VHH binders against Hexosaminidase D (HEXD). Designs and how they scored, part 6

Target 1, 346 residues: Hexosaminidase D (HEXD), of Bos taurus (Bovine) (a6qnr0)
Amino acid sequence: MRLVHLDLKGAPPKVCYLSEIFPLFRALGANGILIEYEDMFPYEGHLRLLRAKHAYSPSEIKEILHLATLNELEVIPLVQTFGHMEFVLKHEALAHLREVARFPNTLNPHKEESLALVTAMIDQVMELHPGARWFHVGCDEVYYLGEGETSRQWLQQEPNSKAKLCLSHMEAVASHMRARYPTTTPLMWDDMLRDIPEDQLSGSRVPQLVEPVLWDYGADLDLHGKALLVEKYRKSGFSWLWAASAFKGATGVNQSLTPIEHHLRNHLQWLQVAGSVPADTLRGIILTGWQRYDHFSVLCELLPVGIPSLAVCLQALLHGDFAENVKARVENFLGISSLEEMSFRR

## First folded at step 1 (VHH)

Design c04 (framework vhh_7zox_3)
Fold by ESMFold2-Fast, scan of step 1:
Structure c04 (fold): chain B 346 residues (1-346), chain A 122 residues (1-122)
Amino acid sequence: as target 1 above (346 residues)
Amino acid sequence: DVQLVESGGGLVQPGGSLRLSCVASGFTFSDYAMGWVRQAPGKGLEWVSDIYSGGSTGYADSVKGRFAISRDNAKNTLYLQMNRLKPEDTAVYYCAKDLGEWFGELSYFDYAGQGTQVTVSS
């Protein structure tokens, strides 16, 4: 699969804008979308406090799903359940669920209320996504895990470890998904799994419950290291893995490559990784775009640099290379005579 | 009052090594995550590495495999071993308490001290 990631933090694009952009994604070669709602999801009841003022309505979510279906785009929703929980844990009513009182980004995994909170969030999102084949539960960059008072005391007892704490929460969330939604497979970002030894991964139930998403946005990947990591995950019991690249953002400070060149190289490197592992290993790739839409626009004025990069990256993935004929297809699609015209100068 | 004092910087040729140190005072060192952040000339702050109280470490992709962070809780000291240095590593390096928190996509750091200058040049 080739999924486009939509980061909806703080400002949701109007449904009419998505009616323009989804056909474009399909035309470029995407066959799915990963939607990271954050506070744009219309949470209700005891979770109403998580909802931003201008969040989508339930009817708007249903319209978005209808538009995805019309454009043959598989929808995967994403709900953060461990790290990156600032939009949840910033609220005074929920601050007691923080791992470290000072930092609002990481959920305390020792509290039963923590699991109740994130599973309630999952359940409300699933209520509006019936038939979702995959659901992303986040779990990346769980900063300061183990640093809270309860965790510090727990970690002093052998054989407890930070890895076991991490895997325990992941297992609890994923087990809820599997039991409640047997046709939906949980995904999670892999960074918290990378340094966990094979025997500890195999000893947990996590490999049987989730499909990890290996992310790396660099122009130069450690191809051998990626192959070894993939092998470790397969030996640990994971059935399928995903890759994640970036089509905008994440290029580093003052790079010598243009943004489009950087992102194209990232995707070509992921194709090399895919070619170096068994064919039944990678389910797909997620092209991440870590910027929200700051204004609504019918004509996609908000993504002028993102769309050319997305077109280049998706077409390279679709055709397995970015040879002259693929480049010509992208240039014709974008209505330009040369991709070099899309660099810094007009 | 939190005090962090960095040392160990200097001029080194590409491919060389340096070891940075940071001596901490004014708080219970063993209770906090510690890390390194750097600022190259004319650029913003960049996270380099962190180490949590439990010993888990993280590294920026640009330094992974070349740098090693460590701590000595008995001496209230944080270290950064820098190997195979590149001109791109030229920066002022700052020791920081409580690195790596994110607000959405916004990161922040708890800095202290004057930093230590690392210059990688022939």
Scores: ipSAE 0.000, ipTM 0.090, lowest interface PAE 24.3, mean pLDDT 83

Design c05 (framework vhh_7zox_3)
Fold by ESMFold2-Fast, scan of step 1:
Structure c05 (fold): chain B 346 residues (1-346), chain A 124 residues (1-124)
Amino acid sequence: as target 1 above (346 residues)
Amino acid sequence: DVQLVESGGGLVQPGGSLRLSCVASGFTFSSYAMGWVRQAPGKGLEWVSDISSGGSTGYADSVKGRFAISRDNAKNTLYLQMNRLKPEDTAVYYCARDTYYDYVWGSYEYFDYAGQGTQVTVSS
């Protein structure tokens, strides 16, 4: 699959704007979208405090799903369930669920209430996404895990470890999904799994429950290292894996490349990785489009800079390369004489 | 431009056979994996079968042992031989070009072009 990631943090696009861009995504070669709602989802009941003032209504969510269906785009919702939980844990009523009291980033995995909270969030999102084949539960960048008082005490007892703590929470969340939604497969970002030895990973139930998403946004990937990581995951018992690239975001490491050149190179490197692993290993690739925290709406970032990059990256993936004929096709589609006209570093 | 033209559909009795053909033009046929997908009345698309550029074949469990996919690169033509047809096989059948050479990323979900389709009706 080729999914476009929509990060709805801050200023979510109006439904009428999505009616314009979904046909464009399909025309460029996308066949799905990964929607990261955060506080833009219309949470209700005891979770009503999580919704932003300008969150989508339930009817707007239904319209978005209808538009996706009209454009043959598979919808995969994303709900953070471990790390990146600032929009949840910033609330005083939920501060007691923080792993570390001073930081609203990470959920405390020891509290029964923590699992109850994130599974309730999943259940409300699933209620508006009936028939979802995949559901992303986040679990990336779980900073400060193990540094809370409860975790420090728990870690003093053998055979407990940070890896076991991490895998235990992931297993609990994924088990809830598998039990309640047997036709829905949980996805998870892979960074918290990368450094866990094969023996510990295969000893958990996580490989039977989730499909990990391997992310790397660099222009130069460690192709050998990626192949070894894929092999570790397969040997650990994971059935399917996903890749994740980026079509927009900070490109500050190598200033000799334009943003479009950086992202194109990232995608061509992922094609090399895909070609080096066995068939029936990778389900697809997620083209991530991370938002700025302030000042920019999805419309502002996507329209002037994101769309040209997305067109280049999707077409490179669709055709397996970015030869002159593919480049000409993209330039024609965008109505420009040269892709160099669209290359801005700001 | 890329074109795919299906033919060979029709009305057939249960237990009967049909052979579907798909003539491709506008691209290097031999370099692409090709497949068949179908859509039954009131249902979504279902992957039926595929064949890689190297000749490796795959089949949906519902058709294994009854259907055979093949290709003739000299004629830019894809075939689907359908045997022991069931009422459940009633659908519009579409020829599709896979987006990745020798199939790397998956099944029918990755096809970037499909033809107009050909109707197959299995009824007594």
Scores: ipSAE 0.000, ipTM 0.130, lowest interface PAE 17.5, mean pLDDT 83

Design c06 (framework vhh_7zox_3)
Fold by ESMFold2-Fast, scan of step 1:
Structure c06 (fold): chain B 346 residues (1-346), chain A 123 residues (1-123)
Amino acid sequence: as target 1 above (346 residues)
Amino acid sequence: DVQLVESGGGLVQPGGSLRLSCVASGFTFSNYAMGWVRQAPGKGLEWVSDIYSGGSTGYADSVKGRFAISRDNAKNTLYLQMNRLKPEDTAVYYCATEPSYDFLTGYEAFDIAGQGTQVTVSS
């Protein structure tokens, strides 16, 4: 599969804009979208406090899903359930669920209320996505895990470990999904799994419950290292893996490559990774389109200005390379004489 | 040595039902998505249905609502329950292992390893 990731944090696209962009995604070769709602999802009831003032309505979510269906785009919703929980844990009413009291980014995995909170979030999102075959539960960059007082005390007891703590929460979240939504497979970002030894991974139920998404946005990937990581995951019991690249985002002010060249190289490198692992290993690739500011960059790329990069990257994936004929097709599609001129768009 | 053995086909009247079975061996069945493809007389292969290792299912528009795919991982067996059969469902039905996923195309080709089972819907 070729999924376009939509990061809806802060300034979500209007539905009328999505009605224009979804046909474009389809024409460029996408066959799905990964929607990261954050506070733009219309949470209700006891979760209403999570809803941003300008969040989509339930009617607007249904319209977005209808537009996806019309354009043959599979929808995978994403709800963070462990790390990147700032939009949830910034609220004083929920601050007691923080792993570390001073930092609102990581959920305390020891509290029953933590699991109740994130499963309630999943349930409300699933209610508006009844046909979802996959659901992404996040779990990336779980900063400060193990540093809270409860975790520190728990970690002092044998045979407890930080990996066991991490896998326990992941297993609880994924088990909820598999039990309540048996036709939906949970996905999660793989970075918290990368350093966990094979024996600890296979000792948990996580490999039987989730499909991990291996992400790397670099212009030059460590092909051998990726192959070893894939082999570790397969030996641990994971059946299917996904790749994730990036089509927009700050690439650094000192980068010698243009942003489009950087992202194109990232995608061509992922094609090489796919060719270097067994054919029935990777289910698809997610082209991430992050909206967040990069602390080490002065650039912030909005979705409309990321479209030329997305066109280049999707067409390179669709055709297996970026030869002159593919480049000409993209230039014609975008109505430009040269892709090089697009590197200066803001 | 991957082996797929289909059974359950036969002659049935329009509106009737049949249940196809496929017994798999030579690989870890529970780790693979499985599917059914069919070939009608004088036509090419048509994807009918699939079921992923996690249990999620897909159906061709022509059979949606009438056919139900299922699996029994303990018995390494794939099933296709076919209801309200139509003459247009007449075909040889093949059990297929999940095609290799390609970033570029998704499903490249169906991996058909069995002999198939004939389904004839006629009066």
Scores: ipSAE 0.000, ipTM 0.174, lowest interface PAE 13.1, mean pLDDT 84

Design c07 (framework vhh_7zox_3)
Fold by ESMFold2-Fast, scan of step 1:
Structure c07 (fold): chain B 346 residues (1-346), chain A 123 residues (1-123)
Amino acid sequence: as target 1 above (346 residues)
Amino acid sequence: DVQLVESGGGLVQPGGSLRLSCVASGFTFSSYWMGWVRQAPGKGLEWVSDISSGGSTGYADSVKGRFAISRDNAKNTLYLQMNRLKPEDTAVYYCAKDYSDSLWEIYSGMDVAGQGTQVTVSS
């Protein structure tokens, strides 16, 4: 699979815009979308406080799913259930669920209310995504895990560890999802799993419940290290893995490569990783498109600005390289005479 | 079986024109990107032009403005109109079928199944 990631932080694209862009995604070679809603999802009832004022309505979500179906794009929703919970935990009513009282980033995994909260969020999203074959539960960058008072006390007891704490919450979320939605497979970002030894992963139920998404947005990947990491996950019991690259955002500071050159190189490196593992290992790749908002304004990394990079990256993945014929194809598709006009090559 | 049969090559003087044809069979021609690649004596394959199922075209810089690719889906036939030919255009020209409809291929590219057609540009 080749999924385009839609990061809806700050401002959701209008449905009429998505009706134009979904055919474009399909034409470029995408066959699915990962939708990261955050507060743009129309949460209802006791979760109404989580939705932004300009969030999509339920009817708009249904229209988006209809448009995806018309364009043969598989939809995978993403709901953060552990880290990146700022949009949830910033609310005074939910602050008691924070791992560390001063920081709204991470959910306290010791409280029964924490699991009840995130499973209720999953349930509402699933109700509007009937037939979803995959559901991404986030679980990346769980900052400050183990640093709350309850966790510190728990960690003092043998044989408890941060890895066990992390895996226990992941298992609880994934188990509830598998029990309620037996035809839906949970996905998770893999960064919290990378440093956990094979024996601890195998000792948990997590490998039987989820498919991890290995992310790296660099222009130069550690190919050998990626192959070893894939091997560790397979030996731990994970049946399928996913890769994640980036088509916008995550380029760093003071790079000599243009953004498009950086992202193209990232995708070519992931193709090399894919070539170094058995064909039945990677289910697909997610092309992430992160929004970069500061407290004053949007950083001009909106989806429309990323379209040339997306076209280059999707076509490189589809054709296995970015040779002159693929470059010409992208130039033709974008209606431009040269990608160099967009600072693509030096 | 996928079959691609090229024709239309020959000897032509610099500045002349030739029209190449490729008759395809064994697959749903209208659904695939099609293209032309060439191999000059002693060199590897070089991409020349391609055309999408919907008719969008691309060209190598060396032939842009001189060559025109087209297709006739009713006849399962691909064409390359070559104008203002140069000695450097001398090559065997191959019709190619794209793998672009494959599901998550580690590698994908043009499928070269034909015998090719020789184009010689000399005085």
Scores: ipSAE 0.000, ipTM 0.147, lowest interface PAE 18.0, mean pLDDT 83

Design c08 (framework vhh_7zox_3)
Fold by ESMFold2-Fast, scan of step 1:
Structure c08 (fold): chain B 346 residues (1-346), chain A 123 residues (1-123)
Amino acid sequence: as target 1 above (346 residues)
Amino acid sequence: DVQLVESGGGLVQPGGSLRLSCVASGFTFDDYAMGWVRQAPGKGLEWVSDIYSGGSTGYADSVKGRFAISRDNAKNTLYLQMNRLKPEDTAVYYCARGIAPYDSSGYEWFDPAGQGTQVTVSS
C-alpha cells in the first residue's frame, strides 16, 4: 500500500478541501490514508472533554469516509494510546492518569482507568469507521515511561522491566482491538520496540497482535541496519511490517518549505530497503505529513504547501525511480512548467 | 472502482507462445506502474514482470529473454508476450497495479472479482 498521513492536530481541513485533494492523492498513486485525529475527532459522552471546539462532527467524519471510498482510498484511523497524550492528559480531570505528574505526554500504564480510557477512545473511533481493516494505536515516543512513582516502585520487583511494562500496555490495547474487532489489525509505530531484545518480544503476545510501522525520515538510511531490524522483528514473530517515510515535516530546523530532494531521497532509500527484505514482509509505506507542534505554524496550510513534495514522492514510489519521464508526469499533474520553480532550496 | 480484466490464457505446448492482455478501468492508467503476477498450482504468488509509466521494465530471472511486457495507454491495456513457454510457466496470471518486485500479491489490492487468466503448458 501507499498511504498518505493526515495529521489533524489543531485545525482540521475543511471537508470541501478534502473533496479536492482525495482525487489528486489517487491520481498520484496513493491507495489509502492514515488519519491522525487527536482532538479533532468528535468524542462524545464521558469523552466529550477531549473534543476541540472546532472538531469535525460525526456527519463530517462520515462524509470524509464516503469521499475516501469514492476515490478508492483505504482509511486507517490513528488514535494515540500511550505517548503523545497531551490533548487527553492536559485536562485536570485526567491528570491523575499521567505517568509523571509534571508531564502530560505519557499515560500511566499501571492504572485500570488508563486502559478503560484509551479503549473507550478506540471504541468511539471504530464506531465511525466500521469495516476498518487496520487501526493505528500510536505508541511512539513514550517519554518518561518508568519514571512515575508507581512505575519506580513496580520496577524494583523482580522480574519487572521497562520493556515488560511497555509490552504489557501494548498487549492490553491490542488484545482489546483483536477481541472486539476481529477483522481489524492494530498498527504501532516501532520506536518503542526497536531496543527490546528478540527474546522479550517473542515472550510477549505483541508480535501476534500488531503490525509495526518502521519509520525513518532521513535522506540516507542505514540500509543494512534496517534489514537487520526487519529480520529481528520477523524472528520475534511479527507477520507483517510497514515502512514510514515523510513527504513534509522535520527535515531541518525552522524550514519554511520542505526540500523536495530530501524527501525524494528518503523514498528512494525506502525502496532499496523494500528490495532487500523477503517478499511478503512489507504491507506498504506510509508517507507522513507531520504538522509542527509550534504556535507559529499555520497548520491548515501545511498540507497544501506539501502537495508538490507528496506528488514527487508518491510518483517515485509508484514508478520505482524519478527519471525525467516521471518528473514530467509530476509537473503535468501540478500544472507547472518546472519543479525547480516550486523549490527555492536545491 | 478499480477493475482489471485479464485474458489471453489457454493451453499451449512447450516452446509455444501466448499473449496475455489486461484491460484496466476506474483509474488513470497512464499514471500507474503495471505488472503481472502468477500463481502455479499449490504454490505461492510469484512476481513475473512490471512496466512503469515511463516505459522502464523489469523481469523475474525465470522469464528474462522469453517474456516481453508492454502497454497501450490509449487503450488502458497491459500486455505480456510469452515466448518459449515451459511447463514451469503453468499458472494463473494476474494483472496488478503497484510496485514490484517486493510485492508478490499485487491483485489482492483489487476487487476479488479479478479472476486472472489460466496458462497451461503441456504436451
Scores: ipSAE 0.000, ipTM 0.086, lowest interface PAE 24.6, mean pLDDT 82

Design c09 (framework vhh_7zox_3)
Fold by ESMFold2-Fast, scan of step 1:
Structure c09 (fold): chain B 346 residues (1-346), chain A 125 residues (1-125)
Amino acid sequence: as target 1 above (346 residues)
Amino acid sequence: DVQLVESGGGLVQPGGSLRLSCVASGFTFSSYAMGWVRQAPGKGLEWVSDIYSGGSTGYADSVKGRFAISRDNAKNTLYLQMNRLKPEDTAVYYCAKSPDELYKLWYESGHFDYAGQGTQVTVSS
């Protein structure tokens, strides 16, 4: 699968913009979308406080899903359930669920209330995504885990560890999904799993419950290191893995490459990783776009760099390379004489 | 030469219905988003509704639940079904074409390139 990631938090594009870009995604070679709603999802009832004032309505969510269906795009929703919980934990009513009182980033995994909160969020999102075959539960960049009062006390007792704490929460969330939605497979970002030894991963139920998404946005990947990480996950019991690249944003301080060149190289490197692992290992790749969308920024971010970069990256993935014939296809598709017009080479 | 020809307007009582049509020519109709904008006497243009090449629709809050936009790509025709009309719906209604084709990102809704001559809708009595 080739998924385009949509970061819809805060100021997402209007549904009318999505109706134009979904056909474009399909034409470029995408066959799915990963939708990260955050506070733009129309949470109701006791979760109504999580909804932004200008969040999508339920009928707008249904229209987005209808647009995806019309364009043969598989929809995978994403709900953060551990890290990146600021939109949830910033609320005074929920501050007691923070891992560390002064930081709203991370959910306290020791409280039954924490699991009840995130599973209720998952349930409301699933109600509007009844056909979802995959659901991403986040779990990346769980900053300050283990530093809260309850965690510090818990960690003093053998054989407890930060890895066990992390895995226990992941298992609880994923077990809820598997039990309640048996045809839906949970996904999670892999960064919190990377440094956990194989024996600890194998000792948890997490490998039987989730498919991890290995992310790296660099122009030069440690190909051997990625292959070893993939083999560690397979040996730990994970059945399928995903890759994640980036088509826009965060090119670092690399002054030698244009943004499009950086992202193209990232995708060519992931193709090499995919070629170095068994064929039944990677389920797909997620092309991430980590920029906040608002009604004034969509044209500025997507048209000159984002869309040309997405076209280059998707076509490189679809054809397995970016030779002159593939480059010509992208240039013709975008209606340009050269990708240099989009700052591809210089 | 892009041409948009509106029809179907007229005088109707409050609570009544009208169906507007717009016949398009001079461009690949199926590749463009289409919409309706209106201008009430003494006021500026107000976006009413749009429909994208894939069929997705948008509506101004003032008309949601009462108006339905649709298109027939085989006939190059755009429609607006107007139900439960109110005196405040009185306006000249214009058919509009988006500036963007399918491969270009849609600009902000309500920013249309071409408009027809319009069709008058009067809701009174």
Scores: ipSAE 0.000, ipTM 0.110, lowest interface PAE 20.5, mean pLDDT 83

Design c10 (framework vhh_7zox_3)
Fold by ESMFold2-Fast, scan of step 1:
Structure c10 (fold): chain B 346 residues (1-346), chain A 123 residues (1-123)
Amino acid sequence: as target 1 above (346 residues)
Amino acid sequence: DVQLVESGGGLVQPGGSLRLSCVASGFTFSRYAMGWVRQAPGKGLEWVSDITSGGSTGYADSVKGRFAISRDNAKNTLYLQMNRLKPEDTAVYYCAKEYRGTTYWSPSAFDYAGQGTQVTVSS
């Protein structure tokens, strides 16, 4: 699959704009969308406090899903359940669920109330996504895991480890989803799994429950390191893996490349990784479109300006390269005479 | 497990200098933008400076011309050279990693992994 990631933080696209852009995604070669709602999801009842004032309504969510169906785009919703929980944990009523009191981004995995909270969030999102075949539970960049008072005390006991703590929460979330939604497979970002030894991964139930998404946004990937990481995950018991690239945001280590050149290289490198691993290992690739924060703490919506990069990257993935004929096709799709920024600097 | 360990803070007189260091582990340091944010007594978080994976730097207006951010990718270390320090620079300084692989910086708590280092500029 080739999924376009929509990060809905700050200035999210209006539904009428999505009605224009979804046909373009399909024409460019996308066959799905990963939607990261954050506080833009219309949470209700006891979770109503999580909803932003300008969040989508339930009717708007249904309209987005209808537009996706019309354009043959599979929808995968994403709800953070461990890290990146600031929109949840910033509320004073939920501050007691923080791993570390002064930082609102990481959920305390020792509290039963933590699991009850994130599973309730999942359940409300699933109510509006009844046909979802995959659901992303986040779990990336779980800062300060193990550093809270409860965790520090728990970790002093010999069989306990940070890896065990991490895997136990992931297992609890994924087990809830598998039990309640047996036709939906949980996905999660892989960074918290990268440093966990194979024996600990295979000793948990996580490999049987989830499909990890391996992300790297660099222009030059460590191809050998990626192959070793994939092999570790396969040996640990994971059946399917996903890749994630970026079509906007990340520029990598070489700033002499234009943003489009950087992102194109990232995608070509992921094609090399895909070619170096066994068949039936990678289910698809997610083209991430992270919204940036500027120095005024204002989120910037980059999707309209990221479209040329997205077109280049999707077409490169679809065709397996970015030769002159593919470049010409992209220029025709976008109604432009040339992709001026595609010239490599040397 | 992402770890950021700050050091180099201390007590200094107005007009003096300090150099902060941050040793990073648990991620590919050279691939991420890094930055410094601070929290003065009784105030909120303030973005101070950032440096992209490629070395481009940004500075808050309050420190521009006085502070210099740099990185040593071989040592997984981020630095902040602070010159002509003012009492208003008194704060806990936190080393921070780029949010979700983006090239832009935020003073958000999502960006922190370190415990911070105290800088006190005496009256």
Scores: ipSAE 0.000, ipTM 0.269, lowest interface PAE 12.3, mean pLDDT 83

Design d01 (framework vhh_6fv0_2)
Fold by ESMFold2-Fast, scan of step 1:
Formats: sequence, structure tokens, C-alpha cells
Structure d01 (fold): chain B 346 residues (1-346), chain A 122 residues (1-122)
Amino acid sequence: as target 1 above (346 residues)
Amino acid sequence: QVQLQESGGGLVQPGGSLRLSCAASGFTFSSYAMYWVRQAPEKGLEWVSTISGSGGSTYYKDSVKGRFTVSRDNAKNTLYLQMNSLKPEDAAQYYCAKDRYSGSWRGYFDYRGQGTQVTVSS
């Protein structure tokens, strides 16, 4: 699969804009979208405090899903359930669920209320996404894990470790999904799994519950290292894996690569990784379009400025390279005379 | 044990230049992406730049693009940040940080250095 990631932080696209770009995504070769709602999802009831003032309505979500269906785009929703929980844990009523009281980034995995909160969020999102085959539960960049008072006490007892703490929460979230939605497979970002030894991974139930998404946004990937990491995950019991690249990001004017060239190179490198691992290993690739590289960044990019890069990257994936004929096809799709004339300032 | 030690900060006038260094030890330097992050006196921590383990890929915060250049010398286990055309808004404590995971990057970093102070004023 080739999924376009929609990061709805900040000013999310209006439904009418999505009606214009979904046909373009399909024409460029995308066959799905990963939607990261954050506070733009219309949470209700006891979770109403999580919704932003200008969040989508339930009817708007239904319109977005209908537009995706019309354009043959599989929809995968994403709800953060461990790290990147600032939009949730910033609220006074939920501050007691923080791993570290001073930082709203990470959910405390020792509290039953933590699991109840994130599973309630998942359930409300699933209610508006009937028939979702995959659901992304986040779990990336779990800053400060193990540094809370409860965690420090727990870690003093053998054989407890931060890896076990991490895997325990992941297993609890994924088990809820599998039990409640048996036809939906949870996905998660792989960064918290990379340094966990194979024996600890295989000793958990996580490999039987989730499909990890291996991400790397560099222009030069460690191809051998990626192959070894894939092999570790497969030996640990994971059935399927996903790759994630980026179609937009930051780069300097005195570098050898333009932003588009950087992202194109990233995708060509992921194609080499895919070619070096056994067939039936990678289910697809997610082209990420982050609004923020780091949550401390104050500058965000809007989706429209990344469209030419997205077109280049999707077409390179679809055709297996980016030769002159593929470049001409992209220029025609975008209605431009030359990609070299495009400005990618922000 | 991972150790990171920053140096090269100081006081410069607007438009001036500084070169920051970060000496790293306790890990296989070439296997990890490195970051420069900064914190101004009344602001939060800001990401400034990323460089891949090989040095082949670099990224910058939009406000420093064209003015700052990150580089590394893997033979010397040293990270650099060349800062040109410094503005008052660049005044901050600068830290270097190691990515948590080998072969990948996106801002999950571990920084344990003392930092180096950059002041831009008359």
C-alpha cells in the first residue's frame, strides 16, 4: 500500500479542500490515507474536553470517509496512546495521568485510568470509522518513560525494566483493540521497539497483536541495518511490517539536495530496503507529512506546499524509479512546465 | 556511558558568526543521528538542526536555513554547528543531543551536556 499521512495539527484542511486533493492522491498512485486527528476529532461525552473549538463535526468526518471511498483510498485513523499526549494531558482534569507531573508528553502506564482513557478515545474514533482494517495507536517518542515516582518504584523490583514497562502498555492497548475489533489490526511506530532485544519482544504478546511501522526520513538509509532490524522483528514474531518515509521536511540552502531531491532519495532508498527483504514482509509505505518535525517547533508547514514533493515521491514509488518519463508525468499532473521552477520555502 | 560536551559559544554582534562544537564519547558516533537544540531564557526547548550518522542528510529549523550549517567529523567523534548572520533571536543556550536509536531519527534524543551559551547583542 501507499498511504498519505495527514497531520491535522494546527489548521486542518477544510472538507471542500479534501474533495479536491483526494482525486489527485488517487491519480498520483496513493491507495490510502493515515489520518492523525489529535484534537480535531469530535470527541464527545466525558472526552468532550479533548476537542478543539474548530474540530471536525461527526458529519464532516463522515463526508471525509465518503470522499475517501469514492477515490478508492483506504482510511487508517491514528490516535496517540502513549507519547505525544500533550493535547490530552495539558488538561487539569487529566494531569494526574502524566508519567512526570511537570511534562504533559507521556501517559503514566501504571494507572488503570490511563488505559481506560486511551481505549475510550480509540472506541469513539472507531465508532466513526466502521470497517477500518488498520488503526494506528502511535506509541512513538515516549519521552520520560520510567522517570515518574510510580515507575521508579516499580523498576526497583527484579525483573522489571523500562522495556517491560513499555511493552506492557503497548500490549494492553493492542489487546483492547484485538478483543473489541477483531478485524482491525493495530499499527504502531517502531522507535520504542528498536533497542529491545529479540528475546524480550518474543516474550511479550506484542508481536502477535501489532504491525510495526519502521520510519526513517533520511536521504541515505543504512540498508544493511534496516535489513537486520526487519529480520529481528520477523524472528520476534511480527507477521507484517510497514515502512514510513516523509514527503516534506526541513533542509538547508547550502546542502547538496533540494527538499524534493531529499525526499525523492528517501523513497528510492526505501524501495531498495523493500527489495532486500523477503516478499510478504512489508505491507506498505506511509508517506508522512508532519506539520511539526519536533513538538517544540513553532513553525508548521501546510499540506499544499508539500503537494509537488508528494507527487514526485508517490510516482517514484509507483514506477520504481524517477526517470525522465516519470518526471514528465508529474509535471503534467501538477500543470507545471518544470519541477525546477517550484519554490519549497515553507 | 554517553557523554556530550558542547563548546564554542560566546558574545557576538548581530551579523556575526560562531562555530559550536560537541565532543561525543561512549557510543559508536557514526551510527547515530545528532541534533542541535537550543533554549532561550524565557522560551521552551527548540530543535535547530539534525544530521544523519553518515553526514549525508541534514535538516534545519526554517528560521536558521541558509545561515546555519551542521556537520560532523566521525573520525574525531565531533559534531559542529557553523552559525552565520546571527540575529538577536538566536541568543540561547545550545545543546547537542544523540538520537536514541541507531540508523533513524525524528527528535527522540538524549542530551546530557552542559550546553554552550550564545549571546547576540551590541
Scores: ipSAE 0.000, ipTM 0.143, lowest interface PAE 18.7, mean pLDDT 83

